# Ledger of designs, part 383: VH-VL binders against o27280

Target 1, 266 residues: o27280
Amino acid sequence: MDSMNVPEVLEIKRIVEESESVKTFIFSWDFRREVRPGQFVMVWDFRDEKPMSVSLIDPVRSEIGISIRRVGEFTDRVHGLSEGDLLGIRGPYGRGFELMGRDILLVGGGIGMAPLAALADEATARGMRVDALVAARTADELLFLDRLEAAGVNISTCTDDGSCGFKGFAHERLLTLEENHDMAAVCGPEPMMFQVMRILDERDVPAQLSLERYMKCAVGICGQCCLDDTGFRVCAEGPVFWSQELSRVREFGRYRRDPAGRRVPW

## First folded at step 17 (VH-VL)

Design B142 (framework fv_bamlanivimab)
Fold by ESMFold2-Fast, scan of step 17:
Structure B142 (fold): chain C 266 residues (1-266), chain A 119 residues (1-119), chain B 107 residues (1-107)
Amino acid sequence: as target 1 above (266 residues)
Amino acid sequence: QVQLVQSGAEVKKPGSSVKVSCKASGGTFRSYGINWVRQAPGQGLEWMGRIIPRFGRANYAQKFQGRVTITADKSTSTAYMELSSLRSEDTAVYYCARDDQYEGHFDPWGQGTAVTVSS
Amino acid sequence: DIQMTQSPSSLSASVGDRVTITCRASQSISSYLSWYQQKPGKAPKLLIYAASSLQSGVPSRFSGSGSGTDFTLTITSLQPEDFATYYCQQSDDTPRTFGQGTKVEIK
């Protein structure tokens, strides 16, 4: 375990530009440390450290990919790096997705497609039929479409502005799609995930949802974090949760927390 | 469907510079790397360098370092390759080619620009 | 730099023949290997990428195999339009490097 908590300084082997705001950084990885879709790593730029989901897992090539959206000072600095530059990586951390059945639905919003892209690769490698609903604000923010298509995934898109595919939100598009899946995996903004979860529950499709905001707890930076009304340790159980576990969380899809721990509406 | 269209043939004197353009149409220009590859008469393919237009950083083959400059104008979806201090052995067809960022394969290719260096 | 060496440098074949071209990398490139076809006066055309993935629109008689340092391009039943020069290319490291080419000529 201690070896997982020591950052390994790795060279950026390749950078993939996914969109104007998202890049995937690819590193050689020693798969003695198993990595599963839905897990994350801590990325250290020698000044600050942030959790990032693993978006590519390739044990044959001995590579992992980490997709990062440009949203602030840390991510701006990381986006300024070039192939050959160094980053500290430690992990992986957290609970990954579990696959079951023959047919899976992936529902991703924005950067939430990152962990789902890794899951799509694993599901297709297992011979599962994969349908993906990829949602974003605009066409330019739809992520991993070429990679999903190359993997043989059946893709549906929706954008808030109607610039690609269905005009509207992920849950509105989901209502127009076929109902029959053995499971679903969902990752994106919490309000989107909440609406999608309700539809999947009504269809009796078991779903796993990934909650970005709990990743820091898994490495002990925030101490012990608990979900409202459940009382369980997110650092031990997250970031991936079954829909049944989240159905009792009052905060999920309605509120986020400020630094003082107060509820703030989405 | 994306196409790469290059500027026309050039005849240059030794010691001069040439600047070849490569304009992308269709698709998303900024999502790909743009490579420059040359082929001297009767010879094989020689990689000169690559730019990812979004990063603005170019990589060059050591042989061309100091003589080649690769740039991109995102507003016009055009990449440029400028080769200075031209010699007769720089006579070649110069190709631009998009690469897939994950796999690195080159597709599509431009039609090629013949550059002849003679006096 | 990673050196790419093709074998043979040229071969003569008849329509219907099975043609095999080999490409060797001076160090492991995993599966970051592409094959291109070039006809006189034309730009190269992508046939195979990721060592074994057939490019859309390329006939199924073309196939690629290999990983690490040794790679093979196979044409199972040579057609008249297949007489061309073939190049392998690695994309594992910078600089990107090509094999010297294999010219497939009519007997």
Scores: ipSAE 0.521, ipTM 0.749, lowest interface PAE 2.4, mean pLDDT 87

Design B143 (framework fv_bamlanivimab)
Fold by ESMFold2-Fast, scan of step 17:
Structure B143 (fold): chain C 266 residues (1-266), chain A 119 residues (1-119), chain B 107 residues (1-107)
Amino acid sequence: as target 1 above (266 residues)
Amino acid sequence: QVQLVQSGAEVKKPGSSVKVSCKASGGTFRSYGIHWVRQAPGQGLEWMGRIIPRFGRANYAQKFQGRVTITADKSTSTAYMELSSLRSEDTAVYYCARDDQYEGHFDPWGQGTAVTVSS
Amino acid sequence: DIQMTQSPSSLSASVGDRVTITCRASQSISSYLSWYQQKPGKAPKLLIYAASSLQSGVPSRFSGSGSGTDFTLTITSLQPEDFATYYCQQSDDTPRTFGQGTKVEIK
């Protein structure tokens, strides 16, 4: 909405250190602007703006949290900030997750657990049973495990190196889990999401998948957010898509686009 | 369940330093904080500082800034609190406690380490 | 620093009594408040977190309420093992700060 396009300058209330490379920044939020799990905000450090998923939504405390991975110059600067410092926030933007049924599966890889942590809070507050499969390269990169445990989520882990839980990839671990769910939500590296989607489709579990990494603008005018076959603009029509929508996109899980819009393999 | 076990009682002279250990057992590695809280005889609880062992990042109460150093060794799951330039007023039981970073509550607590500063 | 003030500093009670302890923050801390029980010679034990959430294994006679600046710990039907000192603690800001403690002693 139009009023959401003006950044609000907000004080960093708390910083939670999730891993060596990930911090969650917590701000007071006016919930007259509703925020749903799966939506993102634009974070402005008074020099550059970047899209970040909302990872905590707490209307009772009037707070939101934004989890940020340290990957470059902008995120390095933001990670150098302290409680009491200021950031500009505008949004929320994008299509959030939709909760359906009684039992939900969450499958997250790395920072992809951030929007799923917010979804887990909402699902458990609504009385749903939540199973989470949390995947990372190493144990040190598993995110939100204590927050999920505190929420009453049933957690399975896998790491590429075997340092925690199952040794292997998320889709390999999922194949060893025989439970059926009313829906699933998936967020992480696109190759992981593609493999997980295929398994869930074979099990007839409707899945929602988040493609946050392709966001280049918040207003949906940038062509670099476009998915190949459908012409979807991720920042305008996503970032959350149903598996039925993504199964028709030849690009999904096979290649990506660089900032110039050129195809590059995974 | 995670348990915190601290080093034994110490008797120190004024002007010396003390280093107390806090070993975590049970559970898996996570992004928890380890806090140090002291309690002088017959007094209340006083927060000294904390570390997130995963990253080695420490924060200190201003009152102790420059005298306290909190460190962690991930390989042994042990946090340390070193207090220098000891005074008789530093006589206290020193506790370590694990926090939930989101809620901030302390659970579990170590059993406490009595430090007596006496000439 | 956020200052935490408890009331009363001490109280005398009998088994079966309803006991209430209050805690006041010098500024709003939302619901970032925990209550601890401490017995002589022992480490504090978590009772309540997030102002009103009962810690696993803690008897249901303990309850917490409040938000913002004013908080209450209630013990319904006091038991012999409940005679102890109780502390509130804020976790909204650093440094973490505690109330001065409330000693619940036998009448």
Scores: ipSAE 0.511, ipTM 0.775, lowest interface PAE 3.3, mean pLDDT 87

Design B144 (framework fv_bamlanivimab)
Fold by ESMFold2-Fast, scan of step 17:
Structure B144 (fold): chain C 266 residues (1-266), chain A 119 residues (1-119), chain B 107 residues (1-107)
Amino acid sequence: as target 1 above (266 residues)
Amino acid sequence: QVQLVQSGAEVKKPGSSVKVSCKASGGTFRSYGITWVRQAPGQGLEWMGRIIPRFGRANYAQKFQGRVTITADKSTSTAYMELSSLRSEDTAVYYCARDDQYEGHFDPWGQGTAVTVSS
Amino acid sequence: DIQMTQSPSSLSASVGDRVTITCRASQSISSYLSWYQQKPGKAPKLLIYAASSLQSGVPSRFSGSGSGTDFTLTITSLQPEDFATYYCQQSDDTPRTFGQGTKVEIK
């Protein structure tokens, strides 16, 4: 217990450059603190602390990877670090994905592919057939395509601007793909996830969706990550939710909360 | 699948520079690295450096720092290795190879470019 | 830099023999080790990556083992096409480094 809530100072062992705005930082990890795809950790640069999804889980090498998009002051500083530099990591936190059946569909948008890349590794290791729909605004924002290809994943792509694969949104591409999956896992911008969820519900495919919302407290103590109508706390009860759970949440796909907990339209 | 095709053999004078190209074709995925390895006649493999073409970041072996420049042109999917201040000891076959960022193995390899330094 | 040392530098073998080549890293590289085969006048060919993962299309008589600092490439029942030079390569750190090579020659 105590070990999970105390930041451990870890050396950056490797840095993988996923795109011009995304890097994966790889650390040695003591798997006495078990990590599952869909969980997150708090990353501390000795000034600020932010939640980040785990994108690589390798118990054989005793390593985890954390993929970080450059979006502001904290992430700009972290992107400036080199192999050998130190970061504080605490966790993991949250519910991970659950795998069932023989066939899984992954639908990821932008950085949302990060937790899905870890899930793809686990699913393929279990002998599941994995289909991935990787979506982004442009070709340069498509993530993990080479890693998914190496894992034997069947990949479909789409970009809003048509620079790679299908021209259009993830849900538009999904409508042109086959319907036979035992489950799905979805992570990306909330409006994309809402549209994808509706299609999967219509196809009777059980889906898990990962919400990347504002988090005030990694252990859920402050309640700031609470969803309206349900009382769910993303950091404590999420970030992964079944589609049945999310279909009852008024705010899902309609608005989000700022750091003060106020409603902000998508 | 990615295939790597290198430029043809070169004969250069001592003190000059050589620029070898490596064109990637056949693959659509772009976050891999391109590594450069040379092999002098009858000798082993020597790593020179690598670039991630998508982002332009290059790393070099210290032995070649100051003499080697690795670049990439994203629009033509072509990586380049330029070696300056050539000496007869730089006579070698120069290979490019795809560099897996997670595992760090090299596959596929280009066919090699023979560079001969003679007056 | 991580120094990679192979043993032996050369060996003579007959078709059907079991051949073992070793590779030592000057510091721990976990399982970030690859093995390559090179024939005269040709580019190297990847045989094994991640210390023990067989590359697609490579015959099952090739296998790799080891972790940390000590690694082994084994060729079970050597075939005529296996006479070549073999190299190990570490990818745990930059610069990437190769062993000096092991030449497998006809006895």
Scores: ipSAE 0.679, ipTM 0.836, lowest interface PAE 1.8, mean pLDDT 87

Design B145 (framework fv_bamlanivimab)
Fold by ESMFold2-Fast, scan of step 17:
Structure B145 (fold): chain C 266 residues (1-266), chain A 119 residues (1-119), chain B 107 residues (1-107)
Amino acid sequence: as target 1 above (266 residues)
Amino acid sequence: QVQLVQSGAEVKKPGSSVKVSCKASGGTFRSYGISWVRQAPGQGLEWMGRINPRFGRANYAQKFQGRVTITADKSTSTAYMELSSLRSEDTAVYYCARDDQYEGHFDPWGQGTAVTVSS
Amino acid sequence: DIQMTQSPSSLSASVGDRVTITCRASQSISSYLSWYQQKPGKAPKLLIYAASSLQSGVPSRFSGSGSGTDFTLTITSLQPEDFATYYCQQSDDTPRTFGQGTKVEIK
C-alpha cells in the first residue's frame, strides 16, 4: 500500500528559475520514503511521464526539488505550470552517490549540476571540503552558483565562450587545478564526463559518474536503457556508476543508442 | 556582490503614475529576484511584488494587482516598479531588494525612493 | 495570506542587556523566517535567514531560533548601535509578509 511505483499527486510549492531553460520545482515530501542524492523520480503531467533527477533534498523542511531543463514537448508543458498546480511524482529510483574521505570534487555540466547540488548539500553537512567545477556553454547557463556558495562550496567556473571564469571545457579547466581529492562526482554531457574521468583516473581519484540516458522504461524490466558491453540498465543499476565500472564500457563517451539500438555519436 | 541603486525622490499629484528604477551592479550572470517593498511614514514594511530580471516573470501582492507593474531590462540590469492611480495613501519610501529564490530573504536593499503624493 | 504577529511592539533596554523579540506565524512556515534591523532613514538590513542562519558580517551577538509558528531573535550584550526597529519576515508563501516591528529603545 506504500508502493513507490504509484504516482503521488503533489502540489508545486515553489518554482525557482535557475536559467532561461531550467526551473526547479519544489514539493512537500514524506521522508519515510527516503531519497538520496543521485536518485531520480518519474514526473507525470497526467499525459506523459519522464525521469528527472532530484536536485534538493531537505528532510528538516520535508521538501524535495526537481530541476527540469526545457528540451521538448513534455518539459515545455511542465515549464508552463505555476505554483499551486499539480504533478504526479513516483519513486525515488536508482542508486545514489556514495560519499567517502574528507575532500570531494564535483564536476558538473549544464543540468548535470542538478544532482550534484543535492550531493553538495549532503557533503557539506558531513563536514567535507567541497570543491565544485561548474561548466556551461555561456555564463547565463551556469547553474546553482548561489546555492553552492551559500553551502560553503569552493567554486571554479568555466564557459565555452569565456564569459565567466576559465575559457574552455571542463576537462581543460580540470588540468589547471592541481589540488587532489579523496573522491569526485561527475554529471553532465557524456563526452565531458569521459574526458574528466580519464584525468581523474590518471590522478588516482575514485570518481562516481551519473548517466541518465535511455531511462524510457523507468522500472528497469526492459532492455532499452542499457549499456552496450555490460548490459547495465541505467534506471535499475544506475544512474550512478564508479569510474572503474565505466572504464570497461566501450560505448561510454564515444556513442549512444537510440530506442532501436542503433549507434548515435555524441 | 550585488549592489542596488534606486532613482531619486518624486512628488506626484493624485491620479498620476510613478515609475521607480532599481539598477543592479555586480553579479549580472547569476539568477536572482528583485522584490519591491514599501514603507509609509511611521508604518511597517509591505511587500508589493517581485520579478526575476533575467527572465521577466513578475508576481504581485493581490492588494496591488492591477495598479502595479514590475518590469526589467536585462541589457541595463535595471528593474522598474510603476504604480498608477496614485492616492495620498501611496506616500511612502519604496525599496527594491534582492530576493533569494530558495530562501526568500532580502539582501542587499536599495537605498529607497521617497514618493510623496500631494495636491 | 500568512499573518506575522511580532511582540513586543517596543521595549526599553540598556547597553549590555540581553534582548529577546518574538514572532508568531498564523500557520506553519517551517524555518522560512528572516530577521531585519532598520535604523531611522535607512533601508532594512538582513540579520538572520532560515530562522537561525547568521548573515555574513553580522555580529555573533545576534541569533535566531524557532521553527513552525514560533520564532525568536536574541541579542546578547546589547550595543549602542543595536537601538533600532526589528522586523521578522516569512518566505514560505507568496505574498511575503512582515511582522509589525519591534522598536528597541534606550532605557
Scores: ipSAE 0.697, ipTM 0.848, lowest interface PAE 1.7, mean pLDDT 87

Design B146 (framework fv_bamlanivimab)
Fold by ESMFold2-Fast, scan of step 17:
Structure B146 (fold): chain C 266 residues (1-266), chain A 119 residues (1-119), chain B 107 residues (1-107)
Amino acid sequence: as target 1 above (266 residues)
Amino acid sequence: QVQLVQSGAEVKKPGSSVKVSCKASGGTFRSYGISWVRQAPGQGLEWMGRISPRFGRANYAQKFQGRVTITADKSTSTAYMELSSLRSEDTAVYYCARDDQYEGHFDPWGQGTAVTVSS
Amino acid sequence: DIQMTQSPSSLSASVGDRVTITCRASQSISSYLSWYQQKPGKAPKLLIYAASSLQSGVPSRFSGSGSGTDFTLTITSLQPEDFATYYCQQSDDTPRTFGQGTKVEIK
């Protein structure tokens, strides 16, 4: 039997409060079922099941962390849980990030910093030089800064309102940064990722982008997580894609899909 | 870097309550948890509880459940520890300390507040 | 609750000595172990966290090792300012618990 398709009921070992709207839930994990940065799990509260990116991967301590932003009924219920409470976890699913070279740039927006925090840990452990550009609407929505600092990551911040660091958007801040990187990894709101990708393409920096689009199934059997006319399914072929693949997707950065499958502008 | 400054020494009668303050400066109070640790004369360190300033949620050691209340005022960057029904055994130096949420270590620490419970 | 036991409770040493203090947890705490130094009349100072990570500004003569249930703090060449009481602390579970302390006294 495929252990990835069977949910395990796990006890919440620890809860880290990242912001007013984000918590990281930490579980003991059996690493015979390997987890890589960029992969996700299905979180089940015994009523609903939702995909969540893995934000902490610690095989030495046998722990994983899952960061969840409060945005609706499911996440409100999960945020109401305490240490010792139970959740069902199934997975991991999806393609993780691939690391290459000696230098990596991470560009994260909001909750998109969650999978990038796990990637930063792996890149740092590998001995890579890690630069992170952390973006949010306000200072209170900047995530994982203390964790990135502890890992030895070089951090730049920007906020839309100017409450912390550069005042402006991630792509505007990126234009003021001249350091070359062997690769980049990007995760955040799709319009932000599109603008960042264009700049990285002009600089000939290969980039991987993580699409955290909500899915109705964990194994890619439904078409609701498909991208444009390319036929890519986020849960089957993603969530991590190379920039050259996304440059061929007409919808990327321009349109999203509502629950009825209709194109709506960002 | 955050610095923690505590209120001054207190002398209390048995059965009364004491409320100790811990003011953060040099950083954003909302970014971390605060733990309270006490030390009786000539004794070791004893953890009492913690609070997350962002959500106001507190956790207590079972020994102090029902007698200790930990609160935080985000507008003044101040955490409080109130201990009720004081006994002579509560005579101690009470410390606040920044609580690292991932690792659970304490740094920095406040300077300590001496609480003496006597007639 | 997780019980933390230190050994020895006290020791006498001379400047230049290698000092070793041990800490044992009643159950596995992985590497969620910190070491603190406390001087008379002062608040504790963090030396080591995550069992072996040296806190910024702490001299390199201090080192930590261990995982699971058994942990060690080592001072490779004791200095006059190192005469103090040392505490271990686990953060694997709530409540957080400390060892009883080890007093390092001048010989």
Scores: ipSAE 0.675, ipTM 0.846, lowest interface PAE 1.8, mean pLDDT 87

Design B147 (framework fv_bamlanivimab)
Fold by ESMFold2-Fast, scan of step 17:
Structure B147 (fold): chain C 266 residues (1-266), chain A 119 residues (1-119), chain B 107 residues (1-107)
Amino acid sequence: as target 1 above (266 residues)
Amino acid sequence: QVQLVQSGAEVKKPGSSVKVSCKASGGTFRSYGISWVRQAPGQGLEWMGRIVPRFGRANYAQKFQGRVTITADKSTSTAYMELSSLRSEDTAVYYCARDDQYEGHFDPWGQGTAVTVSS
Amino acid sequence: DIQMTQSPSSLSASVGDRVTITCRASQSISSYLSWYQQKPGKAPKLLIYAASSLQSGVPSRFSGSGSGTDFTLTITSLQPEDFATYYCQQSDDTPRTFGQGTKVEIK
């Protein structure tokens, strides 16, 4: 029985303040409905719904967490909620990350660290060595550092303004890190992901990248979603893609499309 | 690594109020709450309430409802606990402690502030 | 409110002994349970969180176990500095609540 398309009204058990603009909402979850890192859920505030990545997956405690950045009307309303309040959750949706090998590099930008935090938990539970490069515009936008540190993850940071760690962009910091990895997982702004992908390709490190802008297509909200030049249908295959697949997509990291299908630079 | 430093000991008369401060310093990983816990002489630990300074949320134990107010000043990284209508039973050491938001354990703790309510 | 009950309320032990302290919650708290050590005149010190996770800097002779409603703190080969009062604390719900404490005294 498939209950993914029916919203379940869940009580907010705990709210974690990650930063001035990001909160994690924790719910009790029945793990008969499996959730994997890289998947997302639809969050419904009884007025509108939006896709959100799952950032905490804890089958032992029977809990999931959903991290939400305050960027518009929906997210502003959700940020105004308290523990004990209700939200509708349906899902999970999309293809999750796949783990392979003994060591993994995580590269996250801003809220893109949310799905990677869940992946870090799974990788460490499997006994993998985890290195994380956490990038943001400023120190206050670096996310999940305490959680990653507690899990034994080796952390490198960079900020555009130099307020924490390396001063510069994720790809610039990555060039100074020469450790070999069996795989990588990347999530953040598309321009960042494109630059990181190029470096990982040169190092012959297979990478999976999560494309947040395609999450609504995976649940059928968009009429049709295809990646440019491939005929690749994101609603069947996304939002997580291997770098080899994305290297053939002309628009990746270069432009997006508006509702009329016109190309808009990042 | 975060350290918590509390204000000094106070002697108060019944019916007055006391406001204890707790200043956080050091530490680059800053997503935490601040809990207030008291201990009367020879007694155990009693949780009074908590605040998440960045979020501004305060929660109180019902026993203290209406008498305790917990606030935070983000600009100075200082939390405050004010207890009004003091009684002799409020004589205790008052602790602030950093509250891990995911796990809810307390570490580190402030050094404690002795409050004596005596006529 | 979730009530936490510790057993025993006090015990006498010798250096080198194995000491076991139990903590029972009035309802399931999953693994949201911490253990603290308090010495006279000092603030409590975190020993264990998440029922079984040893805090950095705490000696490995301390261990925690349990889930749901029943929890145990074990000290293997008790040392002179371990004579103190121990408290359990739940963080599954608000208000946060503590056990009444267990005093470990020299025999």
Scores: ipSAE 0.713, ipTM 0.841, lowest interface PAE 1.4, mean pLDDT 87

Design B148 (framework fv_bamlanivimab)
Fold by ESMFold2-Fast, scan of step 17:
Parts: structure tokens; sequence; C-alpha cells
Structure B148 (fold): chain C 266 residues (1-266), chain A 119 residues (1-119), chain B 107 residues (1-107)
């Protein structure tokens, strides 16, 4: 845990355009502050602060990348920035992914491919065989395909509208794929992750899943980032959880909670 | 694999414009760029600009800003480079090349289009 | 703009020779450097990217090294098909810039 909790003002070195709605911002990073796939940072535009997953980790070049989807006022402002502009970065925070075995399946939906892209780089560097199922609503929203291909990842795609690869949802495509994996990592919309987790559980494949919804609270005084039934705090104990941990959580895949603690269905 | 196929040689008068095409054979544009690089007779390689065809965004080297326009048509997987106000010094072979956004290397390259500017 | 300077501008060599070409950037470009081979009348061909990564299908006699401002392309045992012009290119900043080229000629 970064107990100093102080933002560092960093210059945007490069911007990669991943889709019409997603950009990756690349910064020089001092790796005396270790960063692991699955961890997040707080991004500060000097007006507002939001949590973002780290999507590129390159200690050789001393660089990190943060992929940001344009979904509101804050992200719209950040997308208007250019190379050379400044952002505040605080962190990293949270529990990262663990790698085990020789074969890994990655299942990502939309922006959920961002932390999985960083994980793919680490898994391939360790000599693991990596299979990725990349899901999106349309072909134009499939992310990181060129990065995954360059890394030697075996890619399957699916789109809701059938514009690229399998026509349908990630869990439907997963049912048609090979079962032989030592572990899986999953990140995307929570209903997708729930369906994928159930299939992996039936196949006896241990899975790690990333829950990003509570990351607004990077410090304990801010409203509690807590899961139902387990007491886990996403910003402290997550955002990455094993499927065994999430199987105890009634909320997962069914509903979320607003700041007042009320149930809000997906 | 993707291959880039360019339009044929052009002979143009000073003051006119030329528009060169670059078609990605066998596929759809992904999240890569298409760069345009020229080479005058007996000279080295000079970068002119690039486009991200999937997104329709282009940027240009300062030397060519105001004279060059790079566009793309996703439906035909074709990028275009238009150079206006041609001078004899613009006589060159013009190449398109796939431009990797993370690494910035160029591969594959088109076969080149010879543009000759003469009266 | 980042200036790229190659050395030498030309060299003469025999089949079987070890050939070394250097490339210097006017400022640090980390490892954002690529090497290309160009034969007369042909488009350039990528040999090396990220300073030291060999492109698929390129013979292992080609290797790249360096970081920051100083980079080297080495051809360990020169073959007849290797007589060509070689270019380095930086991709750390826009505009992308190339070295002036190094012509490898038959001795």
Amino acid sequence: as target 1 above (266 residues)
Amino acid sequence: QVQLVQSGAEVKKPGSSVKVSCKASGGTFRSYGISWVRQAPGQGLEWMGRILPRFGRANYAQKFQGRVTITADKSTSTAYMELSSLRSEDTAVYYCARDDQYEGHFDPWGQGTAVTVSS
Amino acid sequence: DIQMTQSPSSLSASVGDRVTITCRASQSISSYLSWYQQKPGKAPKLLIYAASSLQSGVPSRFSGSGSGTDFTLTITSLQPEDFATYYCQQSDDTPRTFGQGTKVEIK
C-alpha cells in the first residue's frame, strides 16, 4: 500500500488511440514504485480524480500506460489532452493478478481488456501459453488485438452484433472453446464475468476476476468499498479476486450498491 | 498478413495536385496507422504524415502542413495521400506503410508510386 | 525534430565479413529504433524494431543493439543478398525521422 498517497505530476509521453472511445496514455515511471498487472492508479486532471487500471507495464523502458474510456465529463476532458500535457498520478493501488501453471485463458469485455493486456505481456514473458477471448459490442470496440497478436497470444473474438468473429456474448463463445487451462483471468462488465465464472467453475479452472466498480475509494475515510457477505474492500483487498472468493458474494453479477447502500440491479 | 498495394505512376505539371492510393489487400484496417514516406531520386527517406484509418485522424510533418492531406475509406480499406501545389522538387517515389502505434515501426510497405513533376 | 545520423555513409565489404553500422539520435529515444534494408528500385524492408527485436523471417545474422542515443546494426556473416542501403528510424516522437542511410557495397 502506498501510505504517502501523494499524486506525482507526470508528462504524457505518448497517446495510443485504441478505439473511438479508448486511448492509452503513456508516462515515464520510476519502477522503485513497483506496478503489477491488475493494479490501478488515481488519475488527476487538476479538477477531478478517477481510478484507472494500468494497461502497460514496461520496466525496461521505464514506462507505464493507462487506458481510459470516454464515458463522462472527466474522461472527456482527459481525452482532449495532447502529448506533453500533464496529469497527476497517485498509486499504484490494489491487489494484482497472480500467475500460476503453464496455460492461461484471458476473457475480456470492452475496457476490461486493459488490465488483461498488461497481464498478457507478463504471462508471455514468463513463457506461458496465452489464449485470449476478446469480447465487445461491435468490431470497432475490440481492444488490444494488435498488441496481443504481437505478443504471440492465441486470439478468439466475439461481438454482440457479429461484426467480427463469433456472433454472441463472451460466455456463449467460451462454451465452444478448448477447456485445457491451468488458470483464467477475467475482466469486463460484471454480468459477463459472472456467466464466465460459472463456466470456468464447471470446468474446474481457477479464475481471477477484476471488479472495478468500487475503486473510487482509494483511502479508508472515503465511503467503504465493500462487497456483500465477505467484507472485502475492493480498493484494499481487490480489485482482483479469485472465483472461490467471489462465489461467497451475493452481489456479484446480480446487483451493486449505491453510496447509500441500496441495491441497484445491473 | 496484410499487403499494401499502391496506385500507378503519375506525371504532373507544376502547380497541380496528385492523389495516391494505398489499398490494404486481404483485410480491414485495425488500430494501426498508415504513414506516407517519400524518396527523391538518389536521396533518403522522408516522413510526410500518417493517418489512423479506423479513426479518421491524420497528422503531418510541419514541412508538408497545408499542402498534404491524408484520408482513408474504411469500406474499401484504402488510404489516400494528396499533395497540392506541386513543384519539380516533389518528384519522388511515394510509399505508404503500416505504422505500429506502440513501436512505431513500418511494416509492411506498399510497392511505391513514382510521381514526376515536369512541364 | 529528432535528428538521426548514421555512420559510415558507405562501406565496402566482402561476402563473409562482419559489418557494423551505427546510428546516433540527437536526443534520447530509449529503444524506439528500427532498422530497414532497401535494394535499388524496391520498398524498404523491416529488419529490426525496438532496437534489438528481429522481425519474423529475417535471417539471424542480423542483430541490433543499443539504447538512448547510440545504436548498432550488425551483420555477422555478410551474404550476396545483403548488399543494399540500410536506414535507421526513430519512433519516439513525431515527426518520425530516418538516418541518411548507409550503402553497403561489394569490395
Scores: ipSAE 0.644, ipTM 0.833, lowest interface PAE 2.3, mean pLDDT 87

